# Ledger of designs, part 16: VH-VL binders against Putative bifunctional riboflavin kinase/FMN adenylyltransferase (ribF)

Target 1, 179 residues: Putative bifunctional riboflavin kinase/FMN adenylyltransferase (ribF), of Geobacillus thermodenitrificans (a4it50)
Amino acid sequence: MKVHEANQGLTLPGSVVAIGAFDGVHQGHQAVLRQAVERSRQLGVESVAYTIDPPPRCRFQGSRMLTTLQEKLDRFAVLGLNHAVVAHFDERYAARRVDAFIRELTALNPREVIVGQDFRFGRNREGDVALLRRHFPVRIVQTVCCADGQRISSTRIRELIERGEWEQSTVLLGWPLSS
Key: E = the ipSAE of ESMFold2; O = the ipSAE of ESMFold2 at other seeds; V2 = 0.75 times the mean of E and O plus 0.25 times the DockQ between their complexes.

## First folded at step 8 (VH-VL; framework fv_axatilimab)

Design f6 (from e1 with heavy chain F105L; at its last look DockQ between E and O 0.56; V2 from the best seeds 0.00; counts 0 for: pae E 4.4 > 2)
Fold by ESMFold2 at other seeds, look of step 8:
Parts: sequence; C-alpha cells; structure tokens
Structure f6 (fold): chain C 179 residues (1-179), chain A 123 residues (1-123), chain B 107 residues (1-107)
Amino acid sequence: as target 1 above (179 residues)
Amino acid sequence: EVTLKESGPALVKPTQTLTLTCTFSGFSLSTSGVGVGWIRQPPGKALEWLANIYWDDDKYYNPSLKNRLTISKDTSKNQVVLTMTNMDPVDTATYYCAHRPYDFLSGYPFDYWGQGTMVTVSS
Amino acid sequence: DIQMTQSPSSLSASVGDRVTITCLASQGISDYLAWYQQKPGKAPKLLIYDASSLESGVPSRFSGSGSGTDYTLTISSLQPEDFATYYCQQYYSYPLTFGGGTKVEIK
C-alpha cells in the first residue's frame, strides 16, 4: 500500500475512495473500506483510503486515539487498500478547506466515493452527503451494529476501554487493542 | 426556523445543584454532526464555554469546572440538560444553549443561540 | 488552553466611521475564528466564521481578516444598529475560548 500526504497532489487515472477518520478501523469502518476494495476491483481501478489525522472532535479532549496513525495505516494495508491519503488537521486553513479537499479528491479521479451512514460534509441542512454528491458519485454504507443492537463507533469503544470492558471493546473493534 | 430556549430556576442557593434544560426545534440531535453547547456570561463579563454534547452522545466539558458538569440529551423531546453541582455566588450568570455543527473537515462556531436564562446564586 | 485577547476593550465612534477590532490568539488557530455581536440583554449573534466568511443575513459592511494568531473585524461604515459589544471566539481546539469583548459606543 502506498501512503501519501494530502498536500502532495497525488493523481490517479481512476479510483474508488473511502473517506473517514477511521479511528481504530473498527468493524463499521471495515465495512466501508472493504466495500471500497471490492468496488475498485469490479471497476478495474485502484482503492484509496482518504483519512484525516487527528479527527477534529478528538483533538484536545484528553482521550487518546484508538490507534496511532501508523497502526491505522497498517490496518488499511491488511484490508487490501492500494493507497492511503492522509490529511493533517493543523495543515488546513479554514478559509479554503473545502476547496482543498475537493481538489485533492478530484485529482484521484474517483469513480465512486464511499462513506459511512454517519459521515457529514458541509455545515448545514443539505443532506449529510449532498454537498459531496455535487462533485462526485457517492455510495453510503449502512451503520454496522453489534449483536446487542448498539451502533459501533469509536466513541463507544473509547467508553468501553475507559471502563475496563476489554472483551467487548475488542469485539466491536475487530482488532487486538493497542497498548 | 432554528430556535433554542433555556429553562430552569432563576434562583439557586449556594451548594445546590443547578439543572437547566435546552428545548430546541428546527434540527435534531439524531442528525450526524449536530451538537448543542452551553455557554454562560456573568453580568458585565465575558462569555465562558461550559460543555457540548453531540448526536452520537460524545461530550466535552470545560476542564476548569472540575467535573461539576454533566450534560445529557433526550433526542425524542429535542432537549439537552445541563447539571452543575455545588453552585457558588460566582456562578451567577446568564446561561445560553447554542447549536454547533461538525463535519468531517472541522467543527464550526455556535451559529444559533437561545435567548438565555439568568441564574442568581444567593443565600 | 488558547487565550484570546481583544483590543481595544472599548471604543467610541460616530455613524459612518470605519471601526477595526483586533483579536490575538496565544497560538495559531488556522482561521478557526468567529466574531459575534451582542446587544445588552440579548444573546450573541454570529457575524463571521472561519475568520473571513460572512454569516447569512449579515450586512456586507462587516468583514473579517487575518491569519495565524492575529485577526481583525472591520465595520466599513458604522450604522446606528452596530453599537454593541463584539466577541471573538476560537474553535480550533477544546476548550473553546472567547475574547474579553470590545464595546463599541456612540460618540
């Protein structure tokens, strides 16, 4: 798998791009990433994981990320992604962040952009992915729930780890816990 | 179209727990990326952020308040509740709730505010 | 914590004047800065987000500029309804923090 900084201007002749913070690469994230790999093979193009480090909400809250960046990238590689593109939160100025993001994605020539059901792009009430759909074909992967019906999320996994509920957190995550 | 309104007691005695409710319309906390925060303003002084809660029950608190704060939501009633323990006269302020969205790229400022509710802490 | 310092704390101006308010962050905030207007007894109203983007319904006489740690709110031609207190706020990182305010008074 090839790893790129978003500001390097990677260009591809075609791609399927999965987008997300992917903290922990939990089973819900894996559903998105596996679909990107599957669709890329069906379309004869390369798969890309586009991620941001760290997620804006996770910065400065005193809790640790579920994975380091390198652990996240290693998990992308295990899932079979061809490329990872990493955008760094502190390298984007708010004034042109949307333009930079769209330019970076456009250079990948995405045949499909794949996001989870809870993905949000844009400030207000246009449908959660509607702004992104103005630029690219977007496919949404439905929320993955655990056996007890609860949604799998990085926030939930962090809460379980904080309580010392290691076995349940490992089930939701789908990987061994980071040290 | 988007509205928020704070409710709760106007007067609280020192050491008591304050409970404030934010009731809103025009948006839902079931919508991904949506959050509600609480901000206070002592009379004649600057604004101070207290806490945020988001659609996925993720919560952030001002660390200067030493775990005196608890925020929760009732999505079916379009309500967010803030409790603040061990009230002191210095906590006398107008308390606001406000809408704050997030997306994949970033968080945003508080774009819609309630009218505020004045809380006086006095014996 | 990111400290936000506004200057001046107050100013007097006449209708038609150009008014400039500055906000200094204790570290770089990458344009994650908002400006609010607050009138006595009222809630703050968002004017500018992302340092320079005008909120919907806000008159074009308001503008924001700056980068890094130094940010400015400008009112190009002050109107009677603009006499208020103005606050900056960073949303780059938690805890979210506000400036001390700048009271704009009629001369």
Scores: ipSAE 0.446, ipTM 0.753, lowest interface PAE 2.2, mean pLDDT 86
Fold by ESMFold2, look of step 8:
Structure f6 (fold): chain C 179 residues (1-179), chain A 123 residues (1-123), chain B 107 residues (1-107)
Amino acid sequence: as target 1 above (179 residues)
Amino acid sequence: EVTLKESGPALVKPTQTLTLTCTFSGFSLSTSGVGVGWIRQPPGKALEWLANIYWDDDKYYNPSLKNRLTISKDTSKNQVVLTMTNMDPVDTATYYCAHRPYDFLSGYPFDYWGQGTMVTVSS
Amino acid sequence: DIQMTQSPSSLSASVGDRVTITCLASQGISDYLAWYQQKPGKAPKLLIYDASSLESGVPSRFSGSGSGTDYTLTISSLQPEDFATYYCQQYYSYPLTFGGGTKVEIK
């Protein structure tokens, strides 16, 4: 798998791009990423995981990361992604963030952009996916739930870890816990 | 149109527990990235952040007050509740609830505020 | 904890004056800084986010600038409705913190 910084201008003749923070690369994230790998093979193009470091929750809300960046990238490689593009939002270009994001995606020439059901892009829910769809074909992957019917999320996994409920957290994560 | 409205008692006695409810419309706490915070302002003084709660039930408290604060939500009722124990006259303030979102790219400040509710702590 | 030091604490100005308010963070906050306007008896109103971006509906006479630890709110030509108290606030990390406020009064 080849790893790129978003600002270095990776250009591809075609791709399928999965977008997300993917903290922990839990089983819900894996559904999105595997769909990107499968679709890229069907379309004869390369698969890309477009991710951010640090995840928004860690930067803006104080949540701890489930993985280091390198651990996240290693998990992408195990899942069969051809490329990872890592965006960093420690720069001071707030208005440019949306424009740069769209420009970076456009350079990848995506045949499909794949996001999870909970994906948010932009401030308003009704405009988020629709804005992205004005630029690219977007596929939404349905929420993955555990056996009790609740969604699998990094937040739930962090809560289980905080409580010391290691067995359940490992099941939802689908990988050994990072310590 | 996003609106928030605070409700609760205008007067509490020292040592009592204050419970404030924020009722909102124009957004849902089921929406990924959405949060609601509480901020207070003593008369004539600066703003002080108290607590935030997010759509996924993550909660953050001002460390200077965290032993006294509890925040919770009822997504089906579009409500957030703040409880503050052991009230003291210095806690007399206007209490605001406010909307705070983030998205995949960025966090945002408190962009919509309720009109505030004045709480007086007096024996 | 990130302390926000706001200067001046108050100022007197006339309609048409250029007004500058400074906010200093105790560490870098990567432009995650907001400016709010608050009139007496009213809730704060967001003016500027991300240090320099105008919130929708805010007049263009308001501008934000700065980076790192040093940030400035400027009102290029003060209007009668601008007499208020102004607060900066960082949202880079918890706990979220506000400046002490700057009261802009009629001269």
Scores: ipSAE 0.167, ipTM 0.703, lowest interface PAE 4.4, mean pLDDT 85
ESMFold2 (binder alone), look of step 8: mean pLDDT 92; pTM 0.947

## First folded at step 9 (VH-VL; framework fv_axatilimab)

Design k1 (from f4 with heavy chain G107D; at its last look DockQ between E and O 0.59; V2 from the best seeds 0.00; counts 0 for: pae E 4.1 > 2)
Fold by ESMFold2 at other seeds, look of step 9:
Structure k1 (fold): chain C 179 residues (1-179), chain A 123 residues (1-123), chain B 107 residues (1-107)
Amino acid sequence: as target 1 above (179 residues)
Amino acid sequence: EVTLKESGPALVKPTQTLTLTCTFSGFSLSTSGVGVGWIRQPPGKALEWLANIYWDNDRYYNPSLKNRLTISKDTSKNQVVLTMTNMDPVDTATYYCAHRPYDFFSDYPFDYWGQGTMVTVSS
Amino acid sequence: DIQMTQSPSSLSASVGDRVTITCLASQGISDYLAWYQQKPGKAPKLLIYDASSLESGVPSRFSGSGSGTDYTLTISSLQPEDFATYYCQQYYSYPLTFGGGTKVEIK
């Protein structure tokens, strides 16, 4: 798998791009990433995971990241992604954040962009997937739930770890705990 | 339009637990990309952030107060609740709740604030 | 924790004056800085986000500038409604922190 920095001019003749913070690469994230790999093979193009490091809410507080960047990238590689594009938290897009993001994606020539059901970007929330759809074909992957119907999320996994619920946290994560 | 309103007791005795409710409209905490925070301001003094809660139940606390604070939400009632234990006269302040957008790339500042509720801690 | 040092703590000015308020962060905050205006008895009102972007409905006499650790709020021509206390706030990382405030008073 090749790893790229955002804004470094990666251009592909075609792609399927999965977008997310993917902290922990838990079972819900894996559903998105596996669909990107599957769709890329069906369409004869390469798969890309577009991610951010670190997520905005995880800036060195008691809410720790579930994985280091390298651990996250290793998990992408295990899932079969061809490329990872990493946007770093310290990058600024000023008032053109949405436009710059769209231009970066356009350079990847995505045949599909795949996001989870809870994905949002920009301050205009309920229009944001629709905005993305004006530029690209977008597939939304349904929220992955455990057997009791509850959403699998990095937030829930962090809460389980904080409570000492190691067995359940490992099941939802799908990988050994990082610490 | 986004609005928020704080409610709770105006007077609390030392050592008691304060419970404040933020009731809001114009947005929902069942929708991705939103959070609500609590900020306080002692009379004549600067603003101090207390806690945030987001649509996905992620929660953040001021570490100087974290053992005293609990934040929760009731999305069906459009409410956020803050509790603060072991109140002391130094906790006398106006308490505000405020809306905070969030997205994949970044956090944002508090763009809509409630009117505030004054809480006095004395016997 | 990122400390926000705001100066001056107060100033006196006349209508029509240019007013400059500074905010110094203890480390770089990548323009994740807001400015709020607060009038007595009222909630703070967001003026500027991302260091230099005006919030909707804020008059153009307000502007924000700076980068890294050093940020400035400027009121180009002070109006009677601008006498208030101004706060900066970083939202780069938790805990979220505010400056000590700058009270702008009529001379």
Scores: ipSAE 0.279, ipTM 0.729, lowest interface PAE 3.5, mean pLDDT 84
Fold by ESMFold2, look of step 9:
Structure k1 (fold): chain C 179 residues (1-179), chain A 123 residues (1-123), chain B 107 residues (1-107)
Amino acid sequence: as target 1 above (179 residues)
Amino acid sequence: EVTLKESGPALVKPTQTLTLTCTFSGFSLSTSGVGVGWIRQPPGKALEWLANIYWDNDRYYNPSLKNRLTISKDTSKNQVVLTMTNMDPVDTATYYCAHRPYDFFSDYPFDYWGQGTMVTVSS
Amino acid sequence: DIQMTQSPSSLSASVGDRVTITCLASQGISDYLAWYQQKPGKAPKLLIYDASSLESGVPSRFSGSGSGTDYTLTISSLQPEDFATYYCQQYYSYPLTFGGGTKVEIK
């Protein structure tokens, strides 16, 4: 798997791009990432995980993350992604401009963009995927729930870890906990 | 269009638990990609941030209040609830709830505020 | 915690004056800074975000500048409706913190 900084101007002749913060690469994230790998194979193009490090609401507090960046990238590689593109908030396009993000995705020539149900970008345009669909074909992956019907999320996994619920947290995460 | 309104008791006795409800319209915490925060302002003093909750259920608390705070949401009712335990007269303040836009790349400041509710702590 | 220091704590000015308010952060905040206006008995109103970006519907006489730790709100020609208290706020890291406020009063 090749790892790129978002500001390096990576250009591909075609791709399937999965977008997300992917903290922990839990079972819900894996649904998005696996679909990107499968669709890329069906379409004869390369798969890309586009991620941000750290997530916006905790990028200054690395202790809220379920994985280090390197652990996250290693998990992308295990899932079979061809590329990872890592965005950082200090970069020029991190000035929160929708236009810069769209231009960067356009350079990847996505045949499909794959996001989870809760993906958002842009402040004052559209709060959902509709703006992204104006530029690219977008596939939405359904929220993955555990057996009790509750949503799998990084926040829930952190809460389980804090309560000492190690077995359940490992099941939701889908990877061994850092020891 | 976007509106928020705080509700709860105007008077609380020391040691009691304060529960405040923020009821909002013009956005949703289920699909809109936003957050709601709580901020307080003692009479004649500066603003102090208390807690945030986001549509994906991420939650953040002011550490200076040492686990006195709990924030939760009920998306079916368009409500966010703040609970603050062990109230003290120094907690007397106007309490605001406020909307925060969300972007995949960053958070934003509070762009829409409720009118606030004054809470007095005394016996 | 990032401490925000506003100066002055109050000032008196006349309609038409140019007013400058300073906000100093205890560490760099990478332009993650907002300015709010608050009138008596009202909630704060967002004026400026990202240090220099004007919120929709805010008059162009308001401007923000600065970088790193030092930020400034400027009102180029003070109007009667601008007499209020102004707060800066950083949102670079948690906990979110506000300045102590600057009260702008009629001379």
Scores: ipSAE 0.262, ipTM 0.711, lowest interface PAE 4.1, mean pLDDT 84
ESMFold2 (binder alone), look of step 9: mean pLDDT 93; pTM 0.949

Design k2 (from f4 with heavy chain G33D; at its last look DockQ between E and O 0.61; V2 from the best seeds 0.00; counts 0 for: pae O 4.2 > 2)
Fold by ESMFold2 at other seeds, look of step 9:
Structure k2 (fold): chain C 179 residues (1-179), chain A 123 residues (1-123), chain B 107 residues (1-107)
Amino acid sequence: as target 1 above (179 residues)
Amino acid sequence: EVTLKESGPALVKPTQTLTLTCTFSGFSLSTSDVGVGWIRQPPGKALEWLANIYWDNDRYYNPSLKNRLTISKDTSKNQVVLTMTNMDPVDTATYYCAHRPYDFFSGYPFDYWGQGTMVTVSS
Amino acid sequence: DIQMTQSPSSLSASVGDRVTITCLASQGISDYLAWYQQKPGKAPKLLIYDASSLESGVPSRFSGSGSGTDYTLTISSLQPEDFATYYCQQYYSYPLTFGGGTKVEIK
């Protein structure tokens, strides 16, 4: 798997791009990432995980990360992604806007962009899924719930870890707990 | 259209627990990428952030007040509740709740504020 | 904690004046800086986000600039409705912190 910086650009002849923070690469994230790998193989193009380090919630809200960046990238590689594009939050420049994001994606020549049901970009929803669909074919992966009907999320996994509920957290995560 | 409104007692006695409710409309705290925060302002003084709660139930507190604050939400009522224990006259302030948008790239500042509710702590 | 030092704490100005308010962060905040206006008895109103982006509905006489640790709010031609207290706020990291405020008074 090849790893790239978002702001230095990557151009591909075609791609399927999965977008998300993917903190922990839990089973809900894996649903998105596996769709990207499967679709890329069906379409004969390369798969890309477009991600952020650190996740915005960790930076702006104080959430603890479930994985280091390298651990996250290793999990992408295990899932079969061809490329990872990493946007660093410390690289936030005044021009990190909806239109800049669209230009970055356009350079990847996506045949399909895959996002989770709750994906948002741009303030006040100016860059929501409907806007993304005006530029690219977008596939939405439904929110993955555990058997009790609760959403699989990084927040829930962090809570379980903090309470010492290791077995449940490992089930939702789908990987060994990180150090 | 996003609106928020604070409600709660205008007067509390020292050592009592303050409970404030933020009732909002124009967004959902169960299905959107957004948070609600509480900020206070003593009369004639600067703003101080207290706590945030997000759609996924993440909660964050000002560490200087951490053991005194609890934030919760009732998404079916579009409400966020802040409790603050062991009130003291220095906690006299106007208390605001505010909307904080969040997206894939960034967190944003508080873009919509309630009108605020004045809470006086005295005997 | 990132401390925000705002200066001046108050200033007197006349309608039509150019007003400049500064905000100094104790460490780099990568343009995650907001400016708010607050009139007596009212809630703060967001003017500028991301250091220089103008919030919708805010007059173009307001502008923000700066980077790293040093940020500035400028009012190019002060209007009667601009007499208020102005606050900066960083949202780079928790805890979220505000500057001490700058009261802009009529001369």
Scores: ipSAE 0.195, ipTM 0.706, lowest interface PAE 4.2, mean pLDDT 84
Fold by ESMFold2, look of step 9:
Structure k2 (fold): chain C 179 residues (1-179), chain A 123 residues (1-123), chain B 107 residues (1-107)
Amino acid sequence: as target 1 above (179 residues)
Amino acid sequence: EVTLKESGPALVKPTQTLTLTCTFSGFSLSTSDVGVGWIRQPPGKALEWLANIYWDNDRYYNPSLKNRLTISKDTSKNQVVLTMTNMDPVDTATYYCAHRPYDFFSGYPFDYWGQGTMVTVSS
Amino acid sequence: DIQMTQSPSSLSASVGDRVTITCLASQGISDYLAWYQQKPGKAPKLLIYDASSLESGVPSRFSGSGSGTDYTLTISSLQPEDFATYYCQQYYSYPLTFGGGTKVEIK
């Protein structure tokens, strides 16, 4: 798998791009990423995971991340992604972040962009997915829930770890706990 | 339309615990990437951030007050609750709750504020 | 922690004046800066986000500029309703911090 910085101007002749923070690459994230791998193989193009490191809420006083960046990238490779594009928080100015995101995605020439059901983009809630769809073909993957009906999330997994619920946290994560 | 309203006691004695409730409408803390924060302002003084809580239960506290603050939510009631222990006269202030939108890139500033509730700490 | 220093703390101005308020961050904040207006007895009102973006419904006489650590709010032609206290706030990292405020008074 090739790893790229978002600002390197990576250009592909075609792609399927999965977008997310993917902290922990838990089973909900895996649904998105596996869809991208499957669709890319069907279309004869390469798969890309577009991710952010670190998540903005975590930058200076952040919540414990489930994985290091390298651990996250290793998990992408195990899932069969061809590329990872990493956007770093320091490289963006607030006023230009949406335009930079669109330019970076456009250069990948996506045949499909794949996001989770609750993906948010920009400030306007009513236009979030619709705004993204003005630029790209977008596929939405249904939120994966655990047996109790709650969505699988990095926050839920962090809470289980803090309570010492190792077995349940590992089940939701789908990988050994990271250090 | 997003609205928020603070409620709680107007008067608290020193050493008591303050509990404030923010009741909101026009958004959900269960299905969206949004947060609610608490900010206070002593009379005639600057604004001071206290705590934020997000839809996924991430919580952030002002480190200078962390041992005294607890923030929680009840999504079925559209409420966020702030508890502050060991109140002192210097904690006399107007307390606001405010909405913070958040997207894939980052959070935005507080775009909707409650009217504020004045809390006086006095014997 | 990122400290936000506003200057001046207070100023007097007449209707029609051009007013500038400076906000200095103790480290770079990559344009994650907001400006709020607060009138007595009222909650703060968001004017500017992302350093230079005007919030919906805010008059065009308000503008934000700057980068890195140095940011400015400008009111190009002061109106009677603009006499208020103005605060900057960074939202680059926790803890979220506000400037000390600038009170704009009628001369």
Scores: ipSAE 0.234, ipTM 0.714, lowest interface PAE 3.8, mean pLDDT 84
ESMFold2 (binder alone), look of step 9: mean pLDDT 92; pTM 0.947

Design k3 (from f4 with heavy chain N52D; at its last look DockQ between E and O 0.72; V2 from the best seeds 0.00; counts 0 for: pae E 2.9 > 2)
Fold by ESMFold2 at other seeds, fold request of step 12:
Structure k3 (fold): chain C 179 residues (1-179), chain A 123 residues (1-123), chain B 107 residues (1-107)
Amino acid sequence: as target 1 above (179 residues)
Amino acid sequence: EVTLKESGPALVKPTQTLTLTCTFSGFSLSTSGVGVGWIRQPPGKALEWLADIYWDNDRYYNPSLKNRLTISKDTSKNQVVLTMTNMDPVDTATYYCAHRPYDFFSGYPFDYWGQGTMVTVSS
Amino acid sequence: DIQMTQSPSSLSASVGDRVTITCLASQGISDYLAWYQQKPGKAPKLLIYDASSLESGVPSRFSGSGSGTDYTLTISSLQPEDFATYYCQQYYSYPLTFGGGTKVEIK
């Protein structure tokens, strides 16, 4: 798997791009990423995971990320992604951020963009899925739930870890804990 | 259309606890990508941010007031509640609640504001 | 904490004048800067977000510029309805902070 910085302007002749923060690469994230790998094979193009470092709002408080960036990238590689594009928050400016993001994705020449049900971009009116669909074909992967019907999320996994519920947190993650 | 409205007492005695409710429409705090904040403005003075709460129940407080503030939400009622303990006359201000988007990367500023509610702290 | 220093604290200008208001952050804020207009007895209204992007429904005579620590709001041709106090606000990091305000008085 090749790792790229978003600001270096990776260009591909075609791709399937999965977008997300992917903190922990938990089973819900894996559904999105595996769909991108499968779709890329069906379409004869390469798969890309587009992610941000650090995850949203983690840079404000001392909340613990589920994975380091390198652990996250290693997990992408295990899942079979061809490329990872990393957008570092400290290298990005707010000015015209929607246009910049669309430009970065356009260079990847996506045949499809794949996001989870909870993906949000922009002001929930300008950069949401509808805005993204004006530029690219977008597929939405439905929320993955555990056996009790509850949604798998990084927030829930962090709560389980804080309570010492190691077995349940590992089941939801689908990987060994990163401590 | 997005609207927010503050409600609560207009007069509070020193040492009492203030409870303010923000009732909103046109958005939900059960969906990702949104937050509601509280901002106050003493008469004739600048704006001061107090607290934010997000759809995932993540919460942030002004550190100068951190031990006095509690923010919570009830998504079924489209409400956010701010509680501020040990009120003092210096806390006399107009209190606003406001909406802000927060996406995959980072946040946006407060794009919709309530009309504000004046709270006077005196005997 | 990021302190926002706003200048001037007040100014008087005539209709048609070009007005500039400056906002200095105590450290870089990477264009996470908003400008608000507040008329007496009213809530603030968002004018500019992300340093230079105009909010929907805001007249094009308003513009924002700057980068790093130094930001400017410009009103290219002041109108009578622009009498108000203007605030900058950073949303780069918590705590969120506002400038002290600039009161614009129309002569």
Scores: ipSAE 0.589, ipTM 0.847, lowest interface PAE 2.0, mean pLDDT 88
Fold by ESMFold2, fold request of step 12:
Structure k3 (fold): chain C 179 residues (1-179), chain A 123 residues (1-123), chain B 107 residues (1-107)
Amino acid sequence: as target 1 above (179 residues)
Amino acid sequence: EVTLKESGPALVKPTQTLTLTCTFSGFSLSTSGVGVGWIRQPPGKALEWLADIYWDNDRYYNPSLKNRLTISKDTSKNQVVLTMTNMDPVDTATYYCAHRPYDFFSGYPFDYWGQGTMVTVSS
Amino acid sequence: DIQMTQSPSSLSASVGDRVTITCLASQGISDYLAWYQQKPGKAPKLLIYDASSLESGVPSRFSGSGSGTDYTLTISSLQPEDFATYYCQQYYSYPLTFGGGTKVEIK
């Protein structure tokens, strides 16, 4: 798997791009990432995980990350992604942030962009992912729930870890705990 | 379509605890990418940020007031509550609640504001 | 904490004048800068976000510029309804902080 910085640009002749913070690469994230790998194989193009470092708001509360960046990237590689593109917060400016993101994605020539149901970008609340759909075909992966019907999320996994509920946190995560 | 409205007492005695409720419509705090904050403005003075709460229960407080503030939400009632302990006459201000988006990368500023509620701290 | 220093604290201008207001951050804020307008007795209204992006419904005579630590709000041709106090605000880092305000009075 090749790792790239978002602001330096990767150009591909075609791709399937999964977008997310992917902190922990928990089972809900894996659903998104595995679909990107499967779709890329079906379409004869390469798969890309587009991610951010650090995850949202973790820069204000540093102990909230489930994985280091390297651990996250290693998990992408285990899942079979061809590329990871990392957007670093400290290298980005707010001015024209929407245009910059669209430009980065356009260079990847995505045949499909795959996001989870909770994905948000920009200020547009009218239709989830509507901004992306003006530029790319977008597929939404439905929220993955555990056996008891509760939603799998990084926030829930962090809470389980804090309470010492290691068995459930490992089940939701799908990997050994790293700390 | 998005509205916010502050409610609470107009008069509070020194040392008492102030409880303010922000009731909103047109959005939900169960939705990813949404935060509500509290900002105050003493008469004739500048705006001061107090606290934020997000859809995932992350909370942030102004450190100059951190031991006095508690922010919470009730998503079923579309409400955010701010509690401020040990009120003093210098805390006399108009208190606003406001909405801000927070997306995949970072936050945006407060795009919708309530009309504010004036709180006077005196005997 | 990031201090926001706003200047001038007040100004008087005539209808049609070009008005500039400066906001200086104590450290770089990477364009995470908003401008608000507040009329007497009313809540603040967002004018500019991300340093230079105009909020929907805001007249085009308002513009924002600058980078790093130095940011400017410009009103290209002042109108009677622009009598207000203007605030800058950074949202790069907590705590969120506002400038001290600039009161614009129409002569």
Scores: ipSAE 0.616, ipTM 0.856, lowest interface PAE 1.9, mean pLDDT 88
ESMFold2, look of step 9: ipSAE 0.487; ipTM 0.814
ESMFold2 (binder alone), look of step 9: mean pLDDT 92; pTM 0.948
ESMFold2 at other seeds, look of step 9: ipSAE 0.491; ipTM 0.815
ESMFold2, fold request of step 12: ipSAE 0.599, 0.527; ipTM 0.846, 0.820
ESMFold2 (binder alone), fold request of step 12: mean pLDDT 93, 92, 92; pTM 0.949, 0.946, 0.947
ESMFold2 at other seeds, fold request of step 12: ipSAE 0.549, 0.549; ipTM 0.831, 0.831
ESMFold2, look of step 12: ipSAE 0.425; ipTM 0.795
ESMFold2 (binder alone), look of step 12: mean pLDDT 92; pTM 0.948
ESMFold2 at other seeds, look of step 12: ipSAE 0.511; ipTM 0.820
ESMFold2, look of step 13: ipSAE 0.437; ipTM 0.798
ESMFold2 (binder alone), look of step 13: mean pLDDT 92; pTM 0.947
ESMFold2 at other seeds, look of step 13: ipSAE 0.453; ipTM 0.792

